Miniprotein binders against q9usj1. Designs and how they scored, part 7

Target 1, 298 residues: q9usj1
Amino acid sequence: MFSVGKKISFILPIKGVLQKLKDNAQKTVLLDATWYLPTDTKNGKKEYLESRLPGAQYFDIDEAKDHKNPLPHMLPPADEFASYVGKLGIDRNTNVIIYDRKGFFSSPRVFWTFKVFGHEHVFLFPNAFNAWKTEGLELETGEPRTPKPVVYEGAKLNKDLVASFDDIVKVIESPDAAGVHIVDARAHERFLGNVPESRPGLASGHIPTSINIPFTETTAAGITAPKPEEDLEKVFSSHGLTDKSVPIITSCGSGVTASVLFAALKECGFKDVRVYDESWSGYGKRANEDSSLLATGP
Key: E = the ipSAE of ESMFold2; O = the ipSAE of OpenDDE; V2 = 0.75 times the mean of E and O plus 0.25 times the DockQ between their complexes.

## First folded at step 3 (miniprotein)

Design w4
Fold by ESMFold2-Fast, scan of step 3:
Structure w4 (fold): chain B 298 residues (1-298), chain A 88 residues (1-88)
Amino acid sequence: as target 1 above (298 residues)
Amino acid sequence: SEWREVDPNSEEIKEIAEKALEEYSKKTGKKYKLVEVLEAYRILWEGYTIYELTLEVEDEETGKRYRVRIRVRIFPDGEIEVEELEEV
């Protein structure tokens, strides 16, 4: 007789979502975290106002941010996070289930944000609209419900989930001593430095020692869902990520797709994963002013 | 990255246009043939390559020609997503 392994996934199939919605002992809030690239004609808030999973509230990563920081969607201060989610009816004990309309694109960013502030009961629902439709369930339309605000207590930034510029510098200055892998989720041509960055003042290239795993290598059916765990294991092992105890820092352009890698790595049981919040939007400016911070090519 | 005008007559752009038109034909239930790529723009963004293409196409059943503007998202695995912006 062998014991069955106990890995509780934070990624829920529709059956798991429906079970939590029926639980009278614990409140569940659905969050629509739909966000599109600035080049897209679609707008997540506009789409949320047109239709949503029943009862879902909208979480805007461009509103729930550090308004004193010029970089896009940087983590808010803990008190501003608490105020923002409290207005959505979320307290410390609420089950939070996050989805987005692309399936698995921006929802991991909001998932990571909740984990950063110490929220325990937070889950991802990939491919949500397709799964909901396949079960024959209706979407909610018309005016969304305004929740009664609640007080969110105990929000505190967990440093074990967030990498700073200083953390990156420690890795590149002493890679053998640091024992940390930096993983870049951007398109490979951006990583290589073969194309200029869209924002002025940013260098073209990547963080020295980093490896490139474009986030789309970790998703299936485009970006609607994460790949199955067995396929994620193959992706990560093909890049040399075989020891799940070795710390990993994920990075991208602005922290959104780095969070897709965060979720995929956590799903595979990697113990220590941090997201570099400013990502290339901050680092690339520093690298433009200090060439020792910049690498180019493979 | 920033939107960049790219050569609509390049082999790369023609291959992308052909693949995008294949997906567009499938979505519309029609059979289109690529006549010409009239204009092409490209942006690299967060693991995506995104194109905005203006195409001259021919409906193979009717022989009628149309101009269509499509946005094409290309994933590293080769999957293509197409969105019609406007028939011109």
Scores: ipSAE 0.000, ipTM 0.243, lowest interface PAE 15.9, mean pLDDT 86

Design w5
Fold by ESMFold2-Fast, scan of step 3:
Structure w5 (fold): chain B 298 residues (1-298), chain A 92 residues (1-92)
Amino acid sequence: as target 1 above (298 residues)
Amino acid sequence: SEWREVDPNSEEIKEIAEKALEEYSKKTGKKYKLVEVLEAYRIEYEWDGYEFTIYELTLEVEDEETGKRYRVRIRVRITPDGEIEVEELEEV
């Protein structure tokens, strides 16, 4: 914003959310992107059906996916994305505000997905349920309202935001020439290869040349909110990420927490950040069969 | 072993031990007081981008009703959102 000299943030406090909801000149849709591990007894869709922020639609990363890919919640084709969000009442000009019940866990994945398909007006609302309750506002309960379907035009996958396995291999084969940092969002012991992977057939370790920044170093109050920008700057600087023009690829287990790092890096002004969509769920299987793809230890 | 030894006298570990004993006391209906954390080990694992932390703690505890003291080994899993699950507790 010109008046304050600060960059425009895509991370909204509750007052920013309420301002956009009250703006009659531009449509706003709230998305509940709550997602839990399959081993969790909680289910995001079930919780959404019981209660939500008023007017919120549900975005399911396990429905809005590439159904031909066996890996979890891989990006859908552009036409399937357009059809999915159009049914939620979202067109290219809609303000999309995304939240999740954990606070800041799965919502960055959906934020990144919208950015990948060229959506401009997309925002994150961290710690949403706590902020809503603290403001004394009521939740919506009962059957959710069915939105009027709209046509989402011009959905196109932006390859500048998505890294493939081939992109990772190019970095590994020529790290000095590639000039790219690979950042792994997993816990440090997983990165080192000191703990076996939970999925069978995955190697223990990390992508060669990658640096480890567990996503929890970028969040506050557990995983309910991102750290303030000044603290994120210190986190990234402490790991040697000081040049914001150097391209970064984020990775994790399946692309969810890599998207938390994506959001944190973008908040700090890093210009070129891609998410490795298959992350360790795909790479780790390849690395188990080809040791040149695997590094272990520090 | 892939378990990392952590300082049993750290404030973080004492808080985890106290919360774990409080949860266990609620489940059993007994009141336990933490006397000392004797040993603490930590392991982290990830599944689908979600971090789990398991602590294995050896504690000296006191039954508040009887005054009896004994050593217990308690295994707790901490989810990223700070929920504590007591997986195992045994007298040692």
Scores: ipSAE 0.000, ipTM 0.158, lowest interface PAE 17.1, mean pLDDT 84

Design w6
Fold by ESMFold2-Fast, scan of step 3:
Structure w6 (fold): chain B 298 residues (1-298), chain A 88 residues (1-88)
Amino acid sequence: as target 1 above (298 residues)
Amino acid sequence: SEWREVDPNSEEIKEIAEKALEEYSKKTGKKYKLVEVLEAYRIEFDGWTIYELTLEVEDEETGKRYRVRIRVRIEPWGEIEVEELEEV
């Protein structure tokens, strides 16, 4: 074991989850953040209602959103975030441990959301259902417990974690001067513009200057867990991301898998990572109106 | 949405086939090397893409060649799931 000031990981193995539950059950909340496309035959809330990790509450990214914005899953206003999580029994000192049923797919989006609003004690539990089953532990079934509501105080949006369309435009207008890398988490075929977008009205292609790192390059055993830090370092360095002080903006379809890259980059010690919340769901519509915003091919 | 025949010799289809065989290997422990994509069909619906590919593959342990049909689902965010693989 060599220490060079190495950061304690926010990614917990099952032993870490069980330790937090043992040490402070009353101040630890498990969140099921399982999310699927609206057109998927699977539904995260329905699956949560059928079974869950014991005591888990459900966090719905389609409910905890800006209801005045037509784009999917946009960050809610700070007061609406505070109200939503307060109803789940979460205050600013709660240990929040987030999982999803795919393993490491939608849980990073909720992790990023908590970080955006200034929550300190938030963690990811990848491969949660497989790990739970392997330990011989039972899932909870039947009606979920209703938590005692609490007041979440001091929620404030951290602008250093969120990129806007204007931030993207500044990079593409002056890429050499901006000193920022835009990283696109979508499948390579979508990045190239060879596959149609799932949502109507969106251009096919990518943000000019962006680097494509499909989020699946950062996951292991499918999408059940992030790769080990050593392997993530190799992924990022192979794409030219070697200086951990250089700012990075992640993007994807709607901000979900951009948050997978956010978590992977943070695990590797990248200091300045923002998620483009609109991602292609907003940008792709703009790119149909203005061809200078669109690139295709490699 | 309807099944459409696509070019089996395209680089995109070859990459999809290779990724699908890699995912199949992780699930089953069977190691197949892609020799050739013989046929490719695609259906697109509500943001999902499903491929039905007929491949010539080589078992890396035995050196034997097989023709297999593989069904691959690609989610909008790039997740590749192998639904079926059968010898044909």
Scores: ipSAE 0.000, ipTM 0.142, lowest interface PAE 18.9, mean pLDDT 85

Design w7
Fold by ESMFold2-Fast, scan of step 3:
Order: structure tokens, then C-alpha cells, then sequence
Structure w7 (fold): chain B 298 residues (1-298), chain A 92 residues (1-92)
């Protein structure tokens, strides 16, 4: 006489956010993870300094990175992650709720980063600014509050959530034996190799064997929110992703929109999903030097 | 998509140039007046699933405080959200 509990979403509506903010038993920190593409002159940190959800701290993926790696916003070492989030007032037991100003664009990257370092109480708040305004709540303006620093203990990289170049090579060298799907979140024309990459020195095309699911197929109202779970299941099944036990590696330009696919796949109950952290920003450079790494067209 | 030459005297380009020059003036801390759009190019691109419209404009501008004229090439990005952003490419 027992049952397994149903899946609980890590994606919160505003009522869920407000409930966690009112929780007297557990600290909650809001993170503004607003980030813009390299072609954009907008600055997420500057916008955060102008206005934010009340009490929100800013998480900069271009600061919380491996400073020894030349590629954009690669995962930091565990100790540097711990130091960075500790300065934001986040310890191991903190509820972390992440939003971005586009709605559901860069916040999944920070969500994935917390999951990679073993943080349990981490959530996404899509369409945050619109939902906050619609509820009649005020934004915070002026000088941001400086949090009391805390010690983040036990940060450890979970390799089951991160794919390396070597992991990609294993799939493309033995695709039938690997039993892994590589899913590319970039726009279809970028995947085909028909449009230029915004970053210099990158080949145009995709990783051999990869399946293209532009991340915008998984979002609703533009990029404001993820689609409901039942619609996400239809998206994934339409691309042949029907077995939720088959491992998936997501990739994109630099790991940001690959993390949107990560969140969508996890929402649908896919059990083994890794993000290829360097994505096309690293792989595309390698593909310029080795044509066996590059595919173009459908 | 590919880069397309656009009529620098078109209403489209005049509107984009004026908006871009306003942002450029703010970024540089100067007050510029548009004298002429000399060249205009446009490309529509998709990056990470979003549509971008990018212009490269060659403008002749006048610094309203000094009266000096400059040729400047600017990149103008219309974001997927419809906002305008400006980056200086070169002074000619």
C-alpha cells in the first residue's frame, strides 16, 4: 500500500515565488541572471543596477566562470563557485529562485550551474517582471542591497550534468554504440550552416549526428516562458525523443540556450541530460581545423 | 540571409539613423546632428533561436558643440524585443 510521489516542478509561478519568500523556516535569495547575446549592446548588470525584483542579487555568468579558460562563461571551479555564491548570501540550504528580464532565456543557465554544483533548492521564475507587475507589486530601484556573505559548503561538480568535447567525440565516432542523442538548440539556419556565427573563428554547421531543436520550439509567448509540460512532450516526441531513459547532450552557441533545453527536458522527466558547456564556441573552432568534426545541411 | 544594400535616403534608413545617432550621442557623451547617411546595409539573422535585424550605416555627423564634421560607421542592432542598440565600428 504505497505510491511514489508525482513529479514536482522546479518552475514556479508567482504564487510559488511569493510563498517561498514568506517562508520563515528557510532563507530565499532571488537571483537576476539577465544576460544578452554578444551582438547586443545591452548590459544585464547595468539593468539590474537600475531596477530589480526586491532583494534580488545579480548573478553574472561572465564573472562566475573559469577565468583560466578563454571560452565564454565556462563553468567555474567548485571553490570559485562556492566563493561567488557565498558573497551573494547563498549557503547550501538556501532556496535560490532565478529569473531574467527576457523571461526564460539566461536564467536556465544559472539554474543548471547550481544543479551542477549539487544545490538542491533551486527554482526558475519565468516571465518574472511581467508577472510581478501584473500582481501589482513594485520593483526595487536605487542602490542594490549588499548581502551578508556566508560560507557555501560542499560544492562539488556533478559530471553527470556536464558534457566535454571528449564526450561528444565518443558519440560521433560510434553513434550506433553510444546510444546518446546530441540536441542543438540553435536556430535551424545556424545548424544548417547557412548563416554566419556571431563569434569570430567558428565554422558554420553542426556536430555530426546532432538533432536540431531550436530552443524557441520549447518556449511560449516568444521567449517569455517555457511551454507547458504536455506541449513540451509533443515537441520532443516530434523530433524522435520518445524514450526518456536515453541520454541526451544539449548544445548551442555557448551553453546558454542549451540550458533552456536542459530545463525543458528535465520538466518532461528525461533522466539523463548533460549540457555541453563549451558548445559551438569551442567545438566550432576545432571544426575549422578538422573537417571530420563538421556537418552541414539537414 | 545575406547583407543587402539599402537606399540611404529611404524613410526606413532615415528613421533608424536618427534613433541610432541619439543612442550614439548618449554613449559618447557628445551631441551629434545627422548630416547625411552615406551608406546603409541590412541583414536579418537568427542567433540562438531569435531574429535580429542588423544595420551597418556610414553617417556624416556634426558635433553640435564644436561644429566639426565626422564620418562614422556604426552597427545598429534591432534586438528580438524590438529595441535598438548601437556600436561604433570605425571613424573614417
Amino acid sequence: as target 1 above (298 residues)
Amino acid sequence: SEWREVDPNSEEIKEIAEKALEEYSKKTGKKYKLVEVLEAYRIELEFDGEEWTIYELTLEVEDEETGKRYRVRIRVEITPDGEIEVEELEEV
Scores: ipSAE 0.000, ipTM 0.101, lowest interface PAE 21.0, mean pLDDT 84

Design w8
Fold by ESMFold2-Fast, scan of step 3:
Structure w8 (fold): chain B 298 residues (1-298), chain A 88 residues (1-88)
Amino acid sequence: as target 1 above (298 residues)
Amino acid sequence: SFWEEVDPNSEEIKEIAEKALEEYSKKTGKKYKLVEVLEAYRIEWNGYTIYELTLEVEDEETGKRYRVRIRVEITPDGYIEVEELEEV
């Protein structure tokens, strides 16, 4: 309700990051959220252990997960989230600034995760390593510091930011009545069903009624940074997403790049955006057993 | 459906661990021998049988032993896919 006047972005340039560290270093935690697809030979934790932004802690989306769910890096229960981030020195009042080494790939997933559990002061630092080096600042090397554990109180899953399979089914069974857009962040050929999925047992295709906006349409210089807001507006409007009050559910392979779209949509002022946490990793398995769940082609 | 802790010493689990380790060895280009299954969890999901196994393994080239956590997905038609989760 009401305009908040000028929008304050949750996406920080290096000067914004340095300002938060200067203003309250003790209440600010940098998170390295570097993650690579299973087909990549690189390892985010290994790279973190070699070098990081000074003082950064590592956030592993394959550790901070629901260990009772077979799907990759599903959201953990609220108490396990609280325990995990508390060990990183993060409480409800901590300024959390998240980066990744690709620039703007896996950090939005961790940003969304903090928002899901009600964390208010959370920010993204895209193109972090390039920006840090360009400013003439040195990286930290050697063994990272173990933070003093703190208690994270009041973590509660906000269902308004997370879509379930049941939410997807309600949209596809009554698309005109649902008034929700499903947006698929995968590459266009994966969306069409023309190429196999990298994960085993998944159907090739997409959720019926979904709109394909590959996440790479929302990033610049490859995947190192989000596009400027004015260019993001053009991307979304070109796909018919002009009404910022219409709810959107983002989906991808496993929720990582769906979170890139989440961040881009929120940056443009879309009011109601949920991420389908299972994404194609869960839905695609269901679609192998039930053809009514599967669409192919444009 | 939730994960069930399964007896890591059962014949079923040892057989699945051996097959999974064969696939893992192929993917890594190394030759691993199963020493022990330390932990096993199973879930049935949309016609798939999925395991998370904690294995003690031996690199046959170096003789070094270490633990590895692997996810094993058995498709409805019986094919096995493996993914390394994390080193213990």
Scores: ipSAE 0.000, ipTM 0.116, lowest interface PAE 20.7, mean pLDDT 85

Design w9
Fold by ESMFold2-Fast, scan of step 3:
Structure w9 (fold): chain B 298 residues (1-298), chain A 89 residues (1-89)
Amino acid sequence: as target 1 above (298 residues)
Amino acid sequence: SEWREVDPNSEEIKEIAEKALEEYSKKTGKKYKLVEVLEAYRIEYGDEWTIYELTLEVEDEETGKRYRVRIRVRITPEGEIEVEELEEV
């Protein structure tokens, strides 16, 4: 019997992952992109060092970042991205398959990062650990394998995938003329401004005109996998996102869950989706100093 | 994992539908009776979680009115049933 839902080439079931790993003509690298919120006691790197999918390398969004920017996990410069992934054995032609231990939480951030720097062959493996166990496959333990470094050529930031503060300002200054939807992936109470931000100096509320779609509306029970495309279509249409040609900018706290929305929107065929990299961690500071940047309530 | 169509007339599916409807009735304070399972889909996350999406015909026991509803049910590793979504269709 056929399964219900659309199979999209960038989201792989375990059969697709295993096929790519078996293909000797095309190099494949698995990336463990496990990351936890600062309030969580767990640490992704420590968990990776204890166990991983066999051969997986660790991608740390707090290491592969712009070290000159005080905001969390901002995109690195293109040459630093190239250096970082080259050390993981990844060149321009490598198949990169990204997973995380929560299932579908931080892996979309790394997926978006590869797309930003022009990488073509990049895929997501949701619910990876449970799928691996269900096939009766063993996890790797002990000392991680050190790959042979390679040269990553031609990394260049694609501005069509990244929104800046200036891009946000253009939307809120002329919302009818801009023709862009801003979508906020944070929990609804944070969006409304009903709870204080954990960081001092950040306003409570949201970007004016933005639509709130908590990222958990786009994931299955918890955050283990994206919802099927049919369900995602209903989520987006219920919020008025019916024209797939209209540009969308996703935002959240620091760009991680905005990337979950990016992946879900791309799965539904939305043509122009950008992630606001600094998200509320940067915008909220500005909004605290300039009330014209802040909205509260519904 | 992928959504799989399952037999809506199976004993397994009818039992899950009845338990889910009982849980929903408990939370809302209304009493619903299962009339028929029209469609059933399942997605599995290893051996830990199972999510069902069911299309049911139900009857409000107080009013006698019948509805078609889609209900999404998560079964925890402990076997607890959580109704995540319910909408009239």
Scores: ipSAE 0.000, ipTM 0.105, lowest interface PAE 20.5, mean pLDDT 83

## First folded at step 4 (miniprotein)

Design p1 (at its last look DockQ between E and O 0.65; V2 from the best seeds 0.00; counts 0 for: pae E 8.8 > 1.5)
Fold by ESMFold2, look of step 7:
Structure p1 (fold): chain B 298 residues (1-298), chain A 80 residues (1-80)
Amino acid sequence: as target 1 above (298 residues)
Amino acid sequence: DKYVRIRISGVDPELMRKFAEEVQRIAEKYGVKVEIYVDGDTIEITLRGMSEDTAEWLILELRFLAYELGITVTVEFGTE
């Protein structure tokens, strides 16, 4: 029997995390999804090997990807996703709780990846290390626990959560008929086209018809957690996003921060949200070759 | 007493101005004071009035901003 009228939150406070970890009826796996910007000297895998939440496994965004695609962080094939998570001890029925050391930065990308392949019980734990310490709980150190590999069955890409370049073109060719909002998570000056892209061959600007909501508008200071739902509602409404039934496609530089917006929109009850996985890394090259694909300014 | 200092050199003047504008938005978010000092072909931006915890979070956001804008920056944290 289905039930309506109440949203089930996928963003868990520490008490909700501890409750799921205590549940002996269903396996729960903590995932450390820590990823740092190229300009950062820290390494997420090395930090994981030094300490982690007890029993956590590491999910490497740069390993679990489409290795045949030169674009950064593209979704892996479904069978490779299944093999990867199965080696971490995750099957279809496992509760997966994802954190990152920054708080709410790379973990939404991994959350989205699980959703794309049809995993039902996946959750986010923002500000995990601070919450853990405040609760008086110890971290795990020494050799990480080795899970027993399992078979992950039934991984299948859900096209309703992923937008392609062709999907973007359909929207910009007939914006009124499409009725879709494209939302860009990048810094404002990159959206405007006022600064050059650091990577050669990418146009400066944005996807025509798109609106800019830099992802940091949806987070607490320091990118530690999402803003409370009430404040998220204000952020989205101030940008004209009030009808929760209107389809939304999020984009950014490479699909990581677009997933932060994905999670924030879903938390606010937006029903139809997709991530444009290529983001500017793919689109910007095309827009450099075809000016009809490029907009600049407000 | 605590400060975060950003130095940029060898960057187009327009790009330096755009970076400074974004730094001001971040500073407002954290409620910190901003000082801008031009030293020849470089800009030095100093943010003040923060706790050590706030400074760590501020540095994270500044590194992300630099990455998003394709700018190489030097970031210093200290006590005066």
Scores: ipSAE 0.012, ipTM 0.487, lowest interface PAE 8.8, mean pLDDT 87
Fold by ESMFold2-Fast, scan of step 6:
Structure p1 (fold): chain B 298 residues (1-298), chain A 80 residues (1-80)
Amino acid sequence: as target 1 above (298 residues)
Amino acid sequence: DKYVRIRISGVDPELMRKFAEEVQRIAEKYGVKVEIYVDGDTIEITLRGMSEDTAEWLILELRFLAYELGITVTVEFGTE
């Protein structure tokens, strides 16, 4: 059966958010996924505790992680993901709408995480605080509500959305045969290797064959919202990404901004997009020990 | 108009110079004026003449650069 309607976007305007919140047929949970860089004086959890969109629960990417892995905010095991989101009142059938206070910075990371564990009904609400205020709606303050915990069943890691180091190696060892584009979301000068890495053992440069599309090329009004689909199409086509059936792996420093690219590519209809979870935080150390893994320059 | 002031100290001189060069490149990208003051192992970079939206984008990009380089920076943001 074919629908006569247009493609349904997972990126919701405020009217779409309000519609889902008012729908009695399906439970909706708002998630505040605000995360700041470690060098920022702001703290997402602290800000959430002071104010939030009404009813929102907090999702902490530094808590919902693999605690056995020293790299930052790596994906948690499936059972720990299920336990974490179940405590937030989220089950398999819940509509999950994710926002962050920057607008469109850390929320795509949480969106990708839900997709990785097989969650179907997950959405992004960019520029949430500005949109909420513009509609004349008030923020919730005081103690957040504690949701009734539920059981999240069937969380299973979808390897079609996650790239490993071995997946990257397969591409760079046989680039012409692999038929995969690696896209690096970092600032251009970081990609070129023109700026030194301060972390011991990390090389300066990029993954061989990778295309650099700084994540800020895909956002509008700073980082508060993704560009409209038409403008995203122009960004991707200007970098040679025109065939939406060709697999893409996104990478960055630690997986956060690679997830911004993931969301933008998915919005444009790219069929096969994976995020390289450890990104440069893991790969850069390997590249320092093996020059065949490292490229510099344009 | 908004201003952004960045202070860095106690960082390797080579890394400090590279950070300052990259900050200037980012400032040029956004059409923002940049002033750099160096005194010993301390560098102060002031960026002026920008809208609030431009300042927020610029601050994010600068903080992201500092984070990826492992540099601790003090960022002051205000209105002139």
Scores: ipSAE 0.000, ipTM 0.262, lowest interface PAE 15.0, mean pLDDT 83
Fold by OpenDDE base, look of step 4:
Structure p1 (fold): chain B 298 residues (1-298), chain A 80 residues (1-80)
Amino acid sequence: as target 1 above (298 residues)
Amino acid sequence: DKYVRIRISGVDPELMRKFAEEVQRIAEKYGVKVEIYVDGDTIEITLRGMSEDTAEWLILELRFLAYELGITVTVEFGTE
């Protein structure tokens, strides 16, 4: 009876989080990755300063990015990533548990980022605040703790988790040969091209051959948590994603919600999932200049 | 009980319809009552019968929906 050891899910319930926090064998760092859309009145950093899980550090996706790239939230260079997380007290052997105030919105982006740079011990804690309160645990207020800086070694970008524009072009030029599914996490109306883009110079529509799965189809109400695995399987199956071995590229507006899909797909056992980091912010510009890159409608 | 009121003006009628449909879907998820009032080119949607916690989450989801559809909304939160 080969006990197929249930791969320990990278998505942790509160019990799992508490267990890791109690385990002194390995350093654990909680990361508050709370981020809101620019159009939102809320500010993640501000909220973090007000309250957080005890000992949590703030991971700012607006800071931990490639500042040389005009596109939003592009991956930083490996050395910059290393420097950033090192200042948060995170080294390669640190258990990193990521949450956000919404529950499962921006934390997957940070999760993906850690995975991209080869961090093994990284986890997601959905609906963290609610779970924490339900357990009768207290939040931390006041000035956050300043961690002791450490050196993060061995950060190297794993290209297998990141799709480039060139990767997308390869798929659209030879859809049948590529055998790759491109999944757009954006709202259906954006996918169809029925609404104008908020940023000037972006085409309206989607990547040719791509499938639309709004990321909200993979989350509970309020984007508090991913749907249960069983429900996720139904969602993905309904869109023709049944073969776990088929390569998938996720895309969205700016790379954040694409990471939600990434996490959900990984939870369901999809083996080859990449995030198109440029997403529509980058692609839409290109498509605006080259109509062959643009599809509209279903 | 708390309520959330959304006002939208100057949006394409078809887009407004789609928005309203999605709001209805969201409302169903949260188990809240939906009331829609139309005055000219302005639509007012009131969601009623919720806790403060539900309202908070609902507002976030509604704002996100508005963003995704490229529409501007005003949101009012209050107690019935």
Scores: ipSAE 0.022, ipTM 0.465, lowest interface PAE 3.1, mean pLDDT 91
ESMFold2, look of step 4: ipSAE 0.000; ipTM 0.101
ESMFold2 (binder alone), look of step 4: mean pLDDT 79; pTM 0.724
ESMFold2 (binder alone), look of step 7: mean pLDDT 79; pTM 0.717
OpenDDE base, look of step 7: ipSAE 0.022; ipTM 0.363

